# VHH binders against Tectonic-like complex member Mks1 (Mks1), part 11

Target 1, 127 residues: Tectonic-like complex member Mks1 (Mks1), of Drosophila melanogaster (Fruit fly) (q9vym3r434to560)
Amino acid sequence: KRVSLLLELQEGQNFENPNIHVRYYLKAPANTFYEGTPGVDTMQGATATCRNAGDWRSAHLGHCWQVTLLLEEQHHPADLLHLYFEVISIDSWQRERCEGYAHYAIPLTSALPTDSIRLQCIRPLGN

## First folded at step 4 (VHH)

Design j9 (framework vhh_7ocj_1)
Fold by ESMFold2-Fast, scan of step 4:
Order: C-alpha cells, then sequence, then structure tokens
Structure j9 (fold): chain B 127 residues (1-127), chain A 120 residues (1-120)
C-alpha cells in the first residue's frame, strides 16, 4: 500500500523571538519504507527562518512538502507516523536556541484530518 | 544558523585510506553529539559512526574496526578516519549534528556531503 501525505507548517504563534524556523523529523513504524533520492530526505528538514512582518505574535511559515510511504500488509491499524517539531530562534550572533518542541501522531491506515491542527509546544527544561 | 561543511572525500583504490573532516558553526559544538552518515545510490541513508559530547563512540556494523570517529572541540571539527576501504564503502558521506529535542534521538542537521569512491 502506497500512502502520500502533503504536509504544511502554516504558522507559529506567541513566541517571544520574531525570527524563528521549525525543524521537523518524521518517524515511521517498522516495516514502512519511503520513496527517496540520494541527498534528499523528506522524513526530516527545516522551514526557512520567518519574521512576523508586523505582528510579533504570529510567524508565517507556509512550508509544504510531500512524503510518500510504502506500507506492508503486516501494519497494524494503530501503527503511527510520528511527527516531531523543534521551534528554533536565531540570535544576533547567528546562534540557534530551541524555543520549544511539539509532537503529533498520524494513523497511516485510517482517514487523515483535512483541517489545520494546532499543536502546543513544550518548552525545553533548563539545566 | 547551523552550518556543517564536509571535506576530504575523493577517489581511492580498494585497501586505501581517507580522512574526512567536518567543520561546524552556529551552535555550542562541545555540547552536542556529532555523526557521520552515508548514502549510496538506491540505498537508504545509514549511520556510519557517532561521537557523543563525552567522547563515547558508536559504529555501524559494516565499518567497525576499520573506521574511527573523533572530534576536536577547540576547532569545532569532527573527523572520520577510514581504513581498509572496499568498493562497498562508495557513497556520499554526510556530517550530522544531533537535534535539540532530547527524546527524538535523531541527527537532524546535515552537511552538503562529500563523495567517496573506491575502485577495483
Amino acid sequence: as target 1 above (127 residues)
Amino acid sequence: QVQLVESGGGLVQAGGSLRLSCAASGFTFSEYAMGWYRQAPGKQRELVAAISSDYSTRYGDFVKGRFTISRGNAKNTVYLQMNSLSVEDTAVYYCAKEGYWPESGTYDYWGQGTQVTVSS
């Protein structure tokens, strides 16, 4: 079974730093393969760094990408594609800092949501 | 922004050696694990070697005993010494930095890659 997902990171809201980008990582369940090209990885990546352009409460990302997964018959309906997101700010020295992270799981054998999903970020614990 | 720049790839004969270098910038290098991955045409990207912030190392089964990963924190550089190269080692080699999300367990910053070709 071939499953194609078109994913979009639309916006980040309520971050203190106006210059953010989001890094993403997708973890597929066992016995799932993905279509890929050497040097191109659709299972992880990053958006461009976005400024809020006047409304500092909202950073417009508009980052789209396609992931194509090949599922084998042994996949259980509860097997999930895990999406991990890191919200990264860049300071005036061009150094990165993690502002928060979020997780979402998609069932691969069920109907997928078509509406936008809002994820609440967890802030990193200071040490 | 994180930048990783690989160098040291090239063409070598089977049984030869190469040393790859990766110059890193845009983060506190000493605090993060660094790794080397490779990808051959038609194959998935696979872990070759990794080195943690405390200098603990991990290797892929096919390179154990032949390759050595090391790091120079003063120079923000990670190295891969490759000995006893075989044709099966032919691939593009990528430098990678571990991600900021502690529970992802992934390397999510990548360099542009350097080509290693082993002949005959």
Scores: ipSAE 0.006, ipTM 0.262, lowest interface PAE 9.7, mean pLDDT 75

Design k1 (from b1, 18 letters changed; framework vhh_8pnl_2)
Fold by ESMFold2-Fast, scan of step 4:
Structure k1 (fold): chain B 127 residues (1-127), chain A 120 residues (1-120)
Amino acid sequence: as target 1 above (127 residues)
Amino acid sequence: QGQLVESGGGLVQPGGSLRLSCADAGFTFSYYAMAWYRQAPGKERELVAAISSDSSTYYADFVKGRFTISRDNAKSTLYLQMNSLKPEDTAMYYCAKTSYEYEPGSLDYWGQGTRVTVSA
């Protein structure tokens, strides 16, 4: 079974530093293969650094990409694609600071919502 | 993950021009924000210019109007066109990109740098 996903990171809100980018890492369930273009990695990547020009409350990311997964025919309905996000702020010296982490799990055999999903970012204990 | 290789530095007279290039030997160049930094002797490394994956640009005030950052995604190459060079622009110039790996800690990838000297 071939499953193609179109993903978009739309915006980040309420981060202390206005200059953010988001790194993402996708973890597929067992017995799943990744289909891609040579030289293009769709299972991990980063958005451009967003400037909060005139609106410190929101950062517009607008980062789109396509992920294609090849699943075994006997794919279990509870198998999930895990999306991990790390929100990174960058100062004028390119010093990076982790603002938080977010996670979302997608059931690969059910319909995906077409509306935006809001994820709450958390920071590791003691950070 | 890839290696960044800067080139194009050299010795020029004040008012001269240089074009720096940064080649990404790895893949996924088009997904990264890219930047040029410089470090003069005895000073901290400072951001000169940055360009996002969608080619939106940022310039530090001290180079605005003189330098132009650009990228060629087909060639996986970042450029910095430097015009009206001043002795104060003398520095090692470094190319940087953000890491795509999810790991705690430093996620910057840096090149080895290229030296620019503007002679008095």
Scores: ipSAE 0.000, ipTM 0.109, lowest interface PAE 15.0, mean pLDDT 70

Design k2 (from b1, 16 letters changed; framework vhh_8pnl_2)
Fold by ESMFold2-Fast, scan of step 4:
Structure k2 (fold): chain B 127 residues (1-127), chain A 120 residues (1-120)
Amino acid sequence: as target 1 above (127 residues)
Amino acid sequence: QGQLVESGGGLVQPGGSLRLSCADAGRTFSYYAMAWYRQAPGKERELVAAISSGGDTRYADFVKGRFTISRDNAKSTLYLQMNSLKPEDTAMYYCAAEGYVYDSGTYDYWGQGTRVTVSA
């Protein structure tokens, strides 16, 4: 079974530092593989750095990419593609800081959302 | 689907070379990423090299410049060319098929391994 996803990171909101970019990492379910192009990694990457200027305004990311997964025919219906996001800010001294993490799981055998999804970023604390 | 079968391991002197092969008889080989891992006695399994479906390669620092990973989609076979072997390379070498190159959590298919011993 072939599943093609067009993904877009539209915007980030309510971050203290105006200069942000988002790093993403996709974890495919067990018994999957992807269709790739030489030199192109669709399962991890980063957006360009954008300013989040002013109150109520967003950092406009507008980062689009396509992921194509090939699932083994005996895959489980509960198989999920996990999307992990890390929001990184850069300060006036060019130092990077993690602002938070977000996660979303896509069921590959179910109807996909057609509208925008808003994810809350969290700052997980270690043990 | 079939299973992964490694071959080409053996005993070799320091400075010698070996070529490992991994055959995948049952799956659509050209559509997925492949990797070589190794596990030395008393140590955890570690990534040696990986190759994507598109041919992009990645190497662990401890083998860079000495090992070369390659694939032959027509033969459904993955290779690891190992040159300038050191006693520290002594390990069981495992073939793995992955959903993509950089996420060890997606390793679904593993072979039984092939032994490489480097000693004088």
Scores: ipSAE 0.000, ipTM 0.083, lowest interface PAE 18.7, mean pLDDT 71

Design k3 (from b1, 16 letters changed; framework vhh_8pnl_2)
Fold by ESMFold2-Fast, scan of step 4:
Structure k3 (fold): chain B 127 residues (1-127), chain A 120 residues (1-120)
Amino acid sequence: as target 1 above (127 residues)
Amino acid sequence: QGQLVESGGGLVQPGGSLRLSCADAGSTFSYYAMAWYRQAPGKERELVAAISSDSSTYYADFVKGRFTISRDNAKSTLYLQMNSLKPEDTAMYYCAAETWEYDTGYFDYWGQGTRVTVSA
């Protein structure tokens, strides 16, 4: 089975700093393969830093990318595509700070969501 | 892991069969997902079939029912049995290994290829 996903990281909300970007990492289930040229990595990356955000406004990221996955004849129902996000802000001294992490898992054999999904951004307790 | 060496290509008539082999001179063959890709002149490289370390398989729709991928971990060899060959199967066939076992689809270790020509 061939599954093509068009992913869009649309916006971040409720961050004090006006300059944010998001780093992402996608982890496919075992024995799932992606189409592409060797050296082209659609499974990780970062958005551009947003320049147009305020306290009551969305940081508009508008970052789109396509991932094409090839699933085995038999795909385990519990196997998911995991999406990990790290929100990075730049303070008044131009120093990067992690604002938090978000995670979402997509079942590749079920219907994909057609609406935007809002993810809770968390910071781990400890350390 | 060492180097990948493909063999078994050649000239066959439509409807014929070929068996491709890919030998890995390394010692960790059984831990890698392996794949066969092909590239016809003027076209991009495309995935034909893949096999995981536990021998679970994937086939592109255009070869399902005609090609069979298999591996022999004791011999460190990957195979592609090609039956009912068509002129559109004419390509250079490449063996590839995924050394990132917990990540998906990036095959970062490639062979030099073996040529398959299907014509009358």
Scores: ipSAE 0.000, ipTM 0.118, lowest interface PAE 16.4, mean pLDDT 70

Design k4 (from b1, 16 letters changed; framework vhh_8pnl_2)
Fold by ESMFold2-Fast, scan of step 4:
Structure k4 (fold): chain B 127 residues (1-127), chain A 120 residues (1-120)
Amino acid sequence: as target 1 above (127 residues)
Amino acid sequence: QGQLVESGGGLVQPGGSLRLSCADAGFTFSDYAMAWYRQAPGKERELVAGITSDSSTYYADFVKGRFTISRDNAKSTLYLQMNSLKPEDTAMYYCAAEGYYPESDTYEYWGQGTRVTVSA
């Protein structure tokens, strides 16, 4: 079974630091094969840094990439692609600060959404 | 170390056969799905064949019926038997192991691969 996904990180909202980027990391189910060279902007990567000026502002990321997965010819509910996101801000001293984490799991054996999905970020303690 | 080393490439005429080997030097081979990829000049790497830890196989449509992937867990070795070779099969061939990729890691193809040239 061949599964092709076009993924887009569209925007981040309600982050108070002006300069953000998002790091992503994808974890495929066991015994998954890849078309092409995985890991280079497909299974892990980062967006460009984008400005976010306040809690009513959005940072437009517009980061698109394609992932093509090859699954053995079996279907079961455990075939999930896990997407992990970390929102990072950078200050004038080049200090990185984690603004939040988000996670989403895509079932590879059922219908995929065609609309945008909004994820809630959790913030680290101490902020 | 988790090094994979490809071998068995060479020059062969159309219709000929080659057997590629990929030997592991450092990880638990039997726990991993293994795959053969190839890359022709000026093109991206493409999946040729894969084999799971339980020996279920996958083949790209352009090699079905001509190539056979197999593994020998006792020898920690992956094989690709290539029959009825065509000029279009000319490429550098790489083996790869399935892995969980932390943020800083990428898939790694070990060494420089093994070169297969199919020509008269």
Scores: ipSAE 0.000, ipTM 0.246, lowest interface PAE 13.5, mean pLDDT 71

Design k5 (framework vhh_8pnl_2)
Fold by ESMFold2-Fast, scan of step 4:
Formats: structure tokens, sequence, C-alpha cells
Structure k5 (fold): chain B 127 residues (1-127), chain A 118 residues (1-118)
């Protein structure tokens, strides 16, 4: 079975630093393969850096990409695609800084949400 | 969960060698500086070796010439090659992912035990 997903990272909001980009990593369930384009990795990447500006500190990312997954004939309804996001800012000293992480899991055999999904970023705890 | 997983520890005699591995299952490995720390019972945790995203390396004086840190970005794995092991190297060894400017960026693994004993 072939499953094609069009993904969009639309915007980030309420980050202190004006310059952000998002790094993403997708993890497919067991016995799933992805259909690739030579020279393009659709399972991981990064958006362009956008200025986090405006009244609500909104950064317009507008980053779209397509992922095509090939499932074995014997797939389970609980098979999930995991999406991991890291928000990176660049400070006034040109140093990269992690603003937080977000995660979302989608069932590959269910209808996808038609509306935008808002994810809350979690900052990592220090030691 | 984007937790680091260490392996490769064990029991060796003085003068022996071990190679530790750290697998990052969660995030894009090549973007991060990585480090190895160790902690012996009743002692503080200490930095052993670090490697930048560009593969520049740093070593503590007590391991220079004996340990080598390296990374394989295609496998999302960090390594520590330990040669000429001494009883003083006995500790839990931890893999860490370090940020350059943000303290809470630190991500730690559960550790792997190294024992050097005759």
Amino acid sequence: as target 1 above (127 residues)
Amino acid sequence: QGQLVESGGGLVQPGGSLRLSCADAGFTFSYYAMAWYRQAPGKERELVAAISSESSTWYADFVKGRFTISRDNAKSTLYLQMNSLKPEDTAMYYCAREGYTYESYDVWGQGTRVTVSA
C-alpha cells in the first residue's frame, strides 16, 4: 500500500528571538519504506530561517514537502508516523540556540486532519 | 522519546581497550556537538571528550593520547575508543548532546559501566 502525505510547517509563534528555523525528523513504523527523490531526503530536513516579527511574534515558515510511504500488505491500524520538530533561533552573537521540541504522531491508515494542528513546544530540562 | 542510548561498557584488565557507542534515535544528529562524561562512585561527573558538529575535538588532559572521540552522522552514532585503560578510568560513562549557548539544551543517556580491574 502507498500512502502520500503533503506536510506544511505554517508558522511559529511566541518565541523571544526574531530569527528562527525548524528542523524536522520523521520516523516511519516497522516494515515501512519511503519513496525518495535522488538527492532529496524527505524524512529529515530544515526550513529556511524566518524573522520572528510582528505584534504576536509570529514567524511565517510556509515550508511544504511531500512524503510517500510504502506499507507492507499486512499493516496494522496502530502503525504511526512520528514527526519530531526542533525550533532553533540565532541570537545577536550568531550562535544557534534550541527554543524547544515538539512531537506529533499520525496514523497511516486513518483520515488525516483537514485543519491545521497547533503543537506546544517543550524546552529540554538541564542537569 | 529522543533519549541517547550508550553501549559497549564492560570489565577489562589494566592496559585493555573498549569502544563505547552512543545512538541518538530522536533528532538530526549532525546538527549537535556531542560529548562523553564519566562519573565514579562518590565523585563528581567530569567531561572526558567532546566533538563539534564540524568534527573538531577536545580531550581532558587525563585521557589525551589514550582516548579517541569520533562520530558517524550517517548512523547517528557517537564513539569513544578507549586504549591503555587504567583502574582510575572505572566509572559510569554518559553520552551528552550539548548546545553552544543554551544550558537546558543538555540531553543525557542512561550510561554504560566500565570497570578496569585485575
Scores: ipSAE 0.000, ipTM 0.098, lowest interface PAE 18.1, mean pLDDT 73

Design k6 (from b1, 17 letters changed; framework vhh_8pnl_2)
Fold by ESMFold2-Fast, scan of step 4:
Structure k6 (fold): chain B 127 residues (1-127), chain A 120 residues (1-120)
Amino acid sequence: as target 1 above (127 residues)
Amino acid sequence: QGQLVESGGGLVQPGGSLRLSCADAGFTFSYYAMAWYRQAPGKERELVASISSDSDTYYADFVKGRFTISRDNAKSTLYLQMNSLKPEDTAMYYCAADSYIRDDSGYDYWGQGTRVTVSA
């Protein structure tokens, strides 16, 4: 079975530093292949850094990409595609700091949501 | 939705032992400090023990020498070994990542908890 996903990271909200970018990593379930484009890795990447001169509470990312997965005939209803996100801020001296992590799991054997999903970022203490 | 699942609670006699487990689904586990909290009826939640991503540990004074916190990053699992249990240890025990504790929206990111009852 072939499953094509169009993914979009729309915005980040309520980060203390509005100059952020997001790194993403996708983990496919066992016995799943992904179709690559030579020179393009769709299973991991990063958005451009968002710098807002206006409302600092909202960082507009607008990062879209396509992922195509090939599932073996012997897949289970619990087979999930895991999406991992790391939010990184960049200060005026170009130093990177981790603002937090987020995770979302997509079931590949059921209807996929078309609505926007809000993920809460989890961040280490003491940063 | 919830990523933390606690287990291992039960009813034991004073002086008994229990081992609690907390499973986390995802790569987030290895990056965060993890903690065990407890809450007895009518009391606020209190920190029992915590463990950093580098496995440095902290223990509340009331459990030092009796409880041991540990983590297995390969299994994404947190443990609490509880020895020499006292009736005062009776509580619901919760697993938390460090940043979940700071979420002022409430306890949606804590697990459901596992109940520990110590009684004669």
Scores: ipSAE 0.000, ipTM 0.096, lowest interface PAE 17.3, mean pLDDT 70

Design m1 (framework vhh_7b18_3)
Fold by ESMFold2-Fast, scan of step 4:
Structure m1 (fold): chain B 127 residues (1-127), chain A 120 residues (1-120)
Amino acid sequence: as target 1 above (127 residues)
Amino acid sequence: QVQLVETGGGLVQPGGSLRLSCAASGFTFSYYAMGWARQVPGKGLEWVSAISSDSSTYYQDSVKGRFTISRDNAKSTVYLQMNSLKPEDTAVYYCAKESYEYEPGSFDYWGQGTQVTVSS
């Protein structure tokens, strides 16, 4: 079975630092194969660094990519694609700081979602 | 004009080894991922292994540590080295080519297949 996902990181909101980007990592379930465009790593990456727009409450990311996975013929309920996100800011001294983490799991054995999903980031401990 | 020709199948006893080869023509071989899939009698296709254009390799858990995929871009050939073969590996093995760039998500061209029988 072949599953194709078109993914988009649309925007980040409510971050105080002006320069942010998002790093992502995708973890496929066991017994899957990567099938994609040669020379493109679709299972991990980062968006371009963007500044907050408008009222300093929104950063437009607009980062799109496609992931295609090949699964065994037999379906398994635990076949989930895990999406991990880390929001990184850069200060005026070029220092990177983690602003938050988010996670989302997509079931690969059922109908795929079509609506935009808003994820609440968990901020790291400040110590 | 895309053509994939598999060779190397045959009869082997449990614990034995076979090396499958797939000679490709009609496209720029180095641009595309290549793979191997198998069809067990009475069941559907099962993806076995894949190798990307940059030679990154991927395996089904059932063959990890036993099978090795490799490619030779100068010869436009992809290989599957199969070690420690089990009766459950008995199947027709197919070579497959990844779809065109900008249209990922399919192995669109298939070879004729080569029979592997693990018995006795």
Scores: ipSAE 0.000, ipTM 0.082, lowest interface PAE 21.0, mean pLDDT 70

Design m2 (framework vhh_7b18_3)
Fold by ESMFold2-Fast, scan of step 4:
Formats: sequence, C-alpha cells, structure tokens
Structure m2 (fold): chain B 127 residues (1-127), chain A 121 residues (1-121)
Amino acid sequence: as target 1 above (127 residues)
Amino acid sequence: QVQLVETGGGLVQPGGSLRLSCAASGFTFSYYAMGWARQVPGKGLEWVSAISSGGDTYYQDSVKGRFTISRDNAKSTVYLQMNSLKPEDTAVYYCAREGYVYDSSGYFDYWGQGTQVTVSS
C-alpha cells in the first residue's frame, strides 16, 4: 500500500523571539519503506529563518514537502507516523535558543485531516 | 557553488553616503532572506540589517533611519544604502545569506569576503 502525504508548516505563533526556524524529523512505523530519489531526505529537514519584527505574534513559514511511504498490506491501525518539531530562535550574534518542541502522530490507515492542526510547544528545561 | 560578492565600500567623510551591493550566485536567490553584518574595529561582529524573501526589512537600532536595505530578485542582488555616515560606522561589512539547510545551522549560512567602509575626515 502506498501512502503519499503533502505536509506544510504554515506558521508559528506567540514565540517571544520573532526570528525563528523549525527543524523537523519524521519517524515511520516498523516495516515501512520510503519512496524517493537517493540523496533527497524527506524524513528530516528545516525551514528558512522567519524574520517578523513587525509582527512578533506570527512567523510565516510556508514550508511544504512530500513524503511517500510503502506500507505492508496488513498495516495495523495503531501504527503511526510521528512528526517531531523543534522551534529554534536566533539572536543578532547567531546564538540559537530552543523555543519549544511539538509532536504530532498521523494514523496511516484512517482519513487524514484536511484542515490546519495547531500544536502546543513544550518549553525545554535546562536546554 | 554559493558565492556572495560585495562592492561599494570605500573612504567617505562624516555625513556622507555609500551604497553597498552584493551579487549572489549558486542558489535560488528569491527563496532566501539576506542580511548585512559588520565587524567594527575594537568591537565584535554586529548585525546591521536584513530583508526577507518577501521584502520585509529589519534594522539594528544604531542604523535605523540612516540605512536602507533593498533587493532585486531579477539581478540576484541585495543593496545597503548608507546615509549620514558617522565615524563609528567604520567597519568591514559582510553580505550574508540567511537560512538553514539540512545538516547546517546558524543565522547566516554563507558569507561574502567583506568590503571595508571607512568614515573619517
């Protein structure tokens, strides 16, 4: 079974530092294979840094990518694609700070959401 | 390969103006935010200005109202118009590409060689 996902990181909101980018990585369930061109990594990456000093409430990312997974015929309903996000801010001296982490799990055998999903970020303690 | 080439630096008297240009090649220029930073003698590196891929502009307080950043995507060039120059603006000015690629991190991922700006009488 072949499942193709179009993913978009639309925006980040309510971060204290307006200069952010998002790093992402995806963890597929066991016995799942990736379809793609060698050398192109769709399971991890990062957005461009968003500058929004005039609109600190919302950082527009607009980052899209496709992921194609090959599933076994008897794929279990509990098998999930895990999406992990790390929000990184940067100051004028190139000092990175983690603003938070977010996680979302997609069930690959059910209907996918078509509307935007809002995730709450967890602030790190001691990095 | 990514290249950033600055031009327009030089010697100018206080109150004068200079326009710096940065010609970019080796990447899709319109996808990236671009910026300028300076190394001031006796001080550390200082971010000066940035322009987003969409054209939004940002300035360090010390240059706000005097410097203007702009870009021309058709020419893959970013500019810094510097007016009302002061002796404290004397520095090497660097053009930089902002952005993060896989296995790379940092505010600026590529830098030019820099161009010297000297403001003195």
Scores: ipSAE 0.000, ipTM 0.093, lowest interface PAE 17.7, mean pLDDT 71

Design m3 (framework vhh_7b18_3)
Fold by ESMFold2-Fast, scan of step 4:
Structure m3 (fold): chain B 127 residues (1-127), chain A 120 residues (1-120)
Amino acid sequence: as target 1 above (127 residues)
Amino acid sequence: QVQLVETGGGLVQPGGSLRLSCAASGFTFSDYAMGWARQVPGKGLEWVSAISSDSSTRYQDSVKGRFTISRDNAKSTVYLQMNSLKPEDTAVYYCAKEGWTYESGDFDYWGQGTQVTVSS
C-alpha cells in the first residue's frame, strides 16, 4: 500500500524568544519503506528561522513537505510513523539554543486528522 | 551509538499498577539525567518525570504521588512505577536521555516507546 503525507509546520507560540526554527526527523515503522521523490519528499530537515510576526510570542513557520511511504503486507494497524521535532532559537549573536522537543505519532492505516494539531514542547531539568 | 529500549507496557484496569523499564546503552549512563514522557493518542507529547544523575526527582503535577521514577546505574536502566492508574494515563510512554547542549537538562534522544492502556 502506498501512503503520501503532506505535512505543514504552521507556527510556534509561547516561546520567550520567537526567533525560532524547527528541526524534524521522521521514523518509519518496520515493514515500511521510504519511497521519496528527489527534491520533494524528505524524512528529515529544518524550517527557515522565523521572527516575531505581529504578536511578540508568535513565530510563523509555514513549512510544508511531503513524505511517501510503501507499506508491506505484514504491516500492522498499530504501527506508527513517529515525528520528532526540536525547537531551536537564535540569539543576537546567531548562536543556537534548544528550546524544547516535541513528538507526534501517526497511524498509517487510519484516517488522518485534517485539522491542525497543537504539540507541547518539553524541556525538563533546565534553566 | 545511543540506544534506549522501553518495556513493561500493557493493558491494565483502572486502579492497577505497571512498572516500565528503559534499558540504555552507548553512553556512560550514570553521568546523565533520564526521563519519561508520554503521548496520548491523537494529542501531543507531555513530560511525566525526570531523575538526575544524583537521583533527584521531578514529576508532572497530574502524576505526583502516583508515579515513582528510579534508576539502577549498575544495570543502566531507568524505571517508572505507575500506581493508581487512570484511563487518562493511557498513552505511549517514551524514555529520554539528557542531551549535551548550552543548558543542562535538555533531552536529545527518545526511545521507541511502550504502549500503556488503562481500561475496563
Scores: ipSAE 0.000, ipTM 0.111, lowest interface PAE 18.4, mean pLDDT 71

Design m4 (framework vhh_7b18_3)
Fold by ESMFold2-Fast, scan of step 4:
Structure m4 (fold): chain B 127 residues (1-127), chain A 118 residues (1-118)
Amino acid sequence: as target 1 above (127 residues)
Amino acid sequence: QVQLVETGGGLVQPGGSLRLSCAASGFTFSYYAMGWARQVPGKGLEWVSAISGDSSTYYQDSVKGRFTISRDNAKSTVYLQMNSLKPEDTAVYYCAKDTYYPEYSDYWGQGTQVTVSS
């Protein structure tokens, strides 16, 4: 069984620092193989760095990628693809700060929403 | 204006090495991901490698272990070290600003020809 996903990180909103990018990490369930776009790493990656300003000004990420998963015939219906996102800011001195992280789990046997999904970012403890 | 200037291409035998350089100007280099893509005869542009502003690196499967991308933010330069070159690596190599995918690049340089032949 082949499951194909087209994913887009559209925008980030309400981050303090002007320059952000998002790192992503996808974790497939056991007995799942992946077939990405042949020229890219589809299970881990990062968006380009984008500026963010003001509480409601969005950082336009517009980062699209495709991932194709090959499921063994006898997989569990509750098998989930986990998507982890880390929002990182970077300044002119190359200093990084984690602005937050988000997580979303996709059931591989269910239809995906076609509308945009908003994820709440949780900040690391320390501020 | 964004400018990207690629150098370092040439003719090399299979198993040889080349180092490509891309000198960038017109933007705050350290803020942006940089990448390399290639135009293979008979194919469209294909992504080869990318390096984020924080120096995280990414590679096409066919070049993993053979190619290494790096950057020098003080010189506004990105590099592609190509080892164990194969005939199928023959292409025009382009430097790109702000992309992991050729179709979504903000800007491309002029390109540098790499030919791997015996």
Scores: ipSAE 0.000, ipTM 0.116, lowest interface PAE 16.6, mean pLDDT 71

Design m5 (framework vhh_7b18_3)
Fold by ESMFold2-Fast, scan of step 4:
Formats: sequence, C-alpha cells, structure tokens
Structure m5 (fold): chain B 127 residues (1-127), chain A 120 residues (1-120)
Amino acid sequence: as target 1 above (127 residues)
Amino acid sequence: QVQLVETGGGLVQPGGSLRLSCAASGFTFSYYGMGWARQVPGKGLEWVSAISSDSETYYQDSVKGRFTISRDNAKSTVYLQMNSLKPEDTAVYYCAREQYVHDTWGMDVWGQGTQVTVSS
C-alpha cells in the first residue's frame, strides 16, 4: 500500500544560539520502499539556517516536504517510520555546534493526528 | 543577570606566565562559546583567543603556541594560560561571550577587564 506524509519542521525554541538549522534523517521499517523523485532525497536533508528575527529563543524554520512509502499488504501493525533530528548552530568563526537531538516514530498503519508535535531536544554533552 | 568577572592580571617579567580566569553567571555557560580580547595601549581592541561550547580552541597568530584557552563548565569559568609573555602582551584583557548581533555572530557580553603588564 502507498502511504504519503507531509512533514513540516515549524520552529525551534529555547536554544541558546539563535542561528540554527536542523538536519533530518528518516529510517523506514524493514521490507519498506520509498517512492523517489529524480533529484530529490526525501529521506534526509537540512533546513535553511534561521537568523534571529527578534526573539532570540525562537527560530522559524518553515521547512516542508513530502515522503511517500510503499508497504507490502501484509506489513505488521507496528511498522514505524523513525525521524531523527539534529539541531546545529553556527558561531562567529563559522563553526558548527550541535545544540541537541530529537527523535519521533510515526506508525504507518494507523491514522495520525494532524496537530503539531513538540519534541524535547536532548544534549548529552550539555549541562 | 548576565555577568562576566575577570581576575588574574598583574605585573610580570618578560618570559613569565600568568593565568587569567573569567567567572560567568546569569546564563547557561555550557551552551556558549567564550573568548578573550585585549586592549593594547595606543591600539584598539584585539581578539586573542576563543573556545567553543565543544572545547575547540582558536588563537590569534600573535599568541599561537604561547597562550592556551580552556573552560570548566562545572565552575562556569573560562581560563587563559599565558606563557612566554612579551612586553607587547601588555594590555587590559577582557572576557566575552559569543552572541548573535545584527545578522552576524560576535562577542557581545564583556567583563570589566583585568590589567596585564609585562615589564621589568
């Protein structure tokens, strides 16, 4: 069966560095194929870098993309699409720093709510 | 509120060593890059060294091999170890926090400074 998802990274909040972008990586369940468009990689990418627009703790990303997955008819109900996010900042010496990681898993055999989901980023080397 | 306090300056003979400390308060220290700049008599402000939140270090050419920057996140403190001091290192040394300024990253929060004098 064919499952199409429209994904949006809306904003990052409460990061100490406001000049951020987000890298994402999607991992499909076993025996799942993703529908590709020539020249477009929907399973990994990065947003544009957000500049401070006023409130330095709020970074507006507005990055939207579509993912289409092809599942075999007999896939298990617990088939999950894993989304991994890494928040990267750029400093005054043009160095990239990891500000945090986030993960979310989407069940592919169940209807999902359309409401925005807030993910808590973790920074293992932070305080 | 946000505050940076420098200590450790003083008078030292050429070839001597000093260790500067900068105690930070009022923000999550481990998230920010920190740096040192100096104001040399008769010159403007000169960037000296920086350390990222991941402890990557950067140095101005004039101090490479002689100065070492480090940080202690548990103490919210950044340090500048100065070895093989020369008379031209005489300056007021300032601690700064990295901050986004006018669509450009820069050092925005400065302390009161600590005087370093290299003389006989």
Scores: ipSAE 0.000, ipTM 0.081, lowest interface PAE 19.6, mean pLDDT 71

Design m6 (framework vhh_7b18_3)
Fold by ESMFold2-Fast, scan of step 4:
Structure m6 (fold): chain B 127 residues (1-127), chain A 122 residues (1-122)
Amino acid sequence: as target 1 above (127 residues)
Amino acid sequence: QVQLVETGGGLVQPGGSLRLSCAASGFTFSEYAMGWARQVPGKGLEWVSAISSDSSTWYQDSVKGRFTISRDNAKSTVYLQMNSLKPEDTAVYYCAKEGYIYDESTYYFDYWGQGTQVTVSS
């Protein structure tokens, strides 16, 4: 089965540092292939750095990319594509720090969402 | 050094058959997934079929039932048996070897052969 996804990171909101970008990593089910050109990695990457704006502290990312996955000949209801996001802030000295993590799982054998989804970032607390 | 050498392409009439072979060297063949992709004139690269190290297979819908991928680990060779060929199957066919991203559940192809031309016409 061939599944093609068009993904967009639209915006980030309510982060304390004005300059952010998002790193992403996609984890597919076992024995999954992806369609692409050798040397071009669509399963992980980063957005451009954007600045938070106004009272909402929103950063407009507008980062789009396509991922095409090839599932086993017989697909399973438990086939999920996991999307992991790490929000990184940059200070005036170009130093990076983690602002939080977000995760979302897409069922690959079910209807795909057509609307935007809002993910809550989880911040590491403790050590 | 990884090397993939495709053979078996040629000219065939609609409804005919061809078998493509890909001889691999430079790695432990039995441990890696292998695949076939094609470049159709006027279109981008299109995945056709793939076979994992344990011989699980995937086929694009347009070739399912007509094409069969197989591997012979003793000969370090992957095959694509193409039956009931159609004019739209005309393309350069490439053999590809699995690469690894950082996740055991997900892999991409990072080595490609030079390709073999398949032409289906009357």
Scores: ipSAE 0.000, ipTM 0.295, lowest interface PAE 10.9, mean pLDDT 74

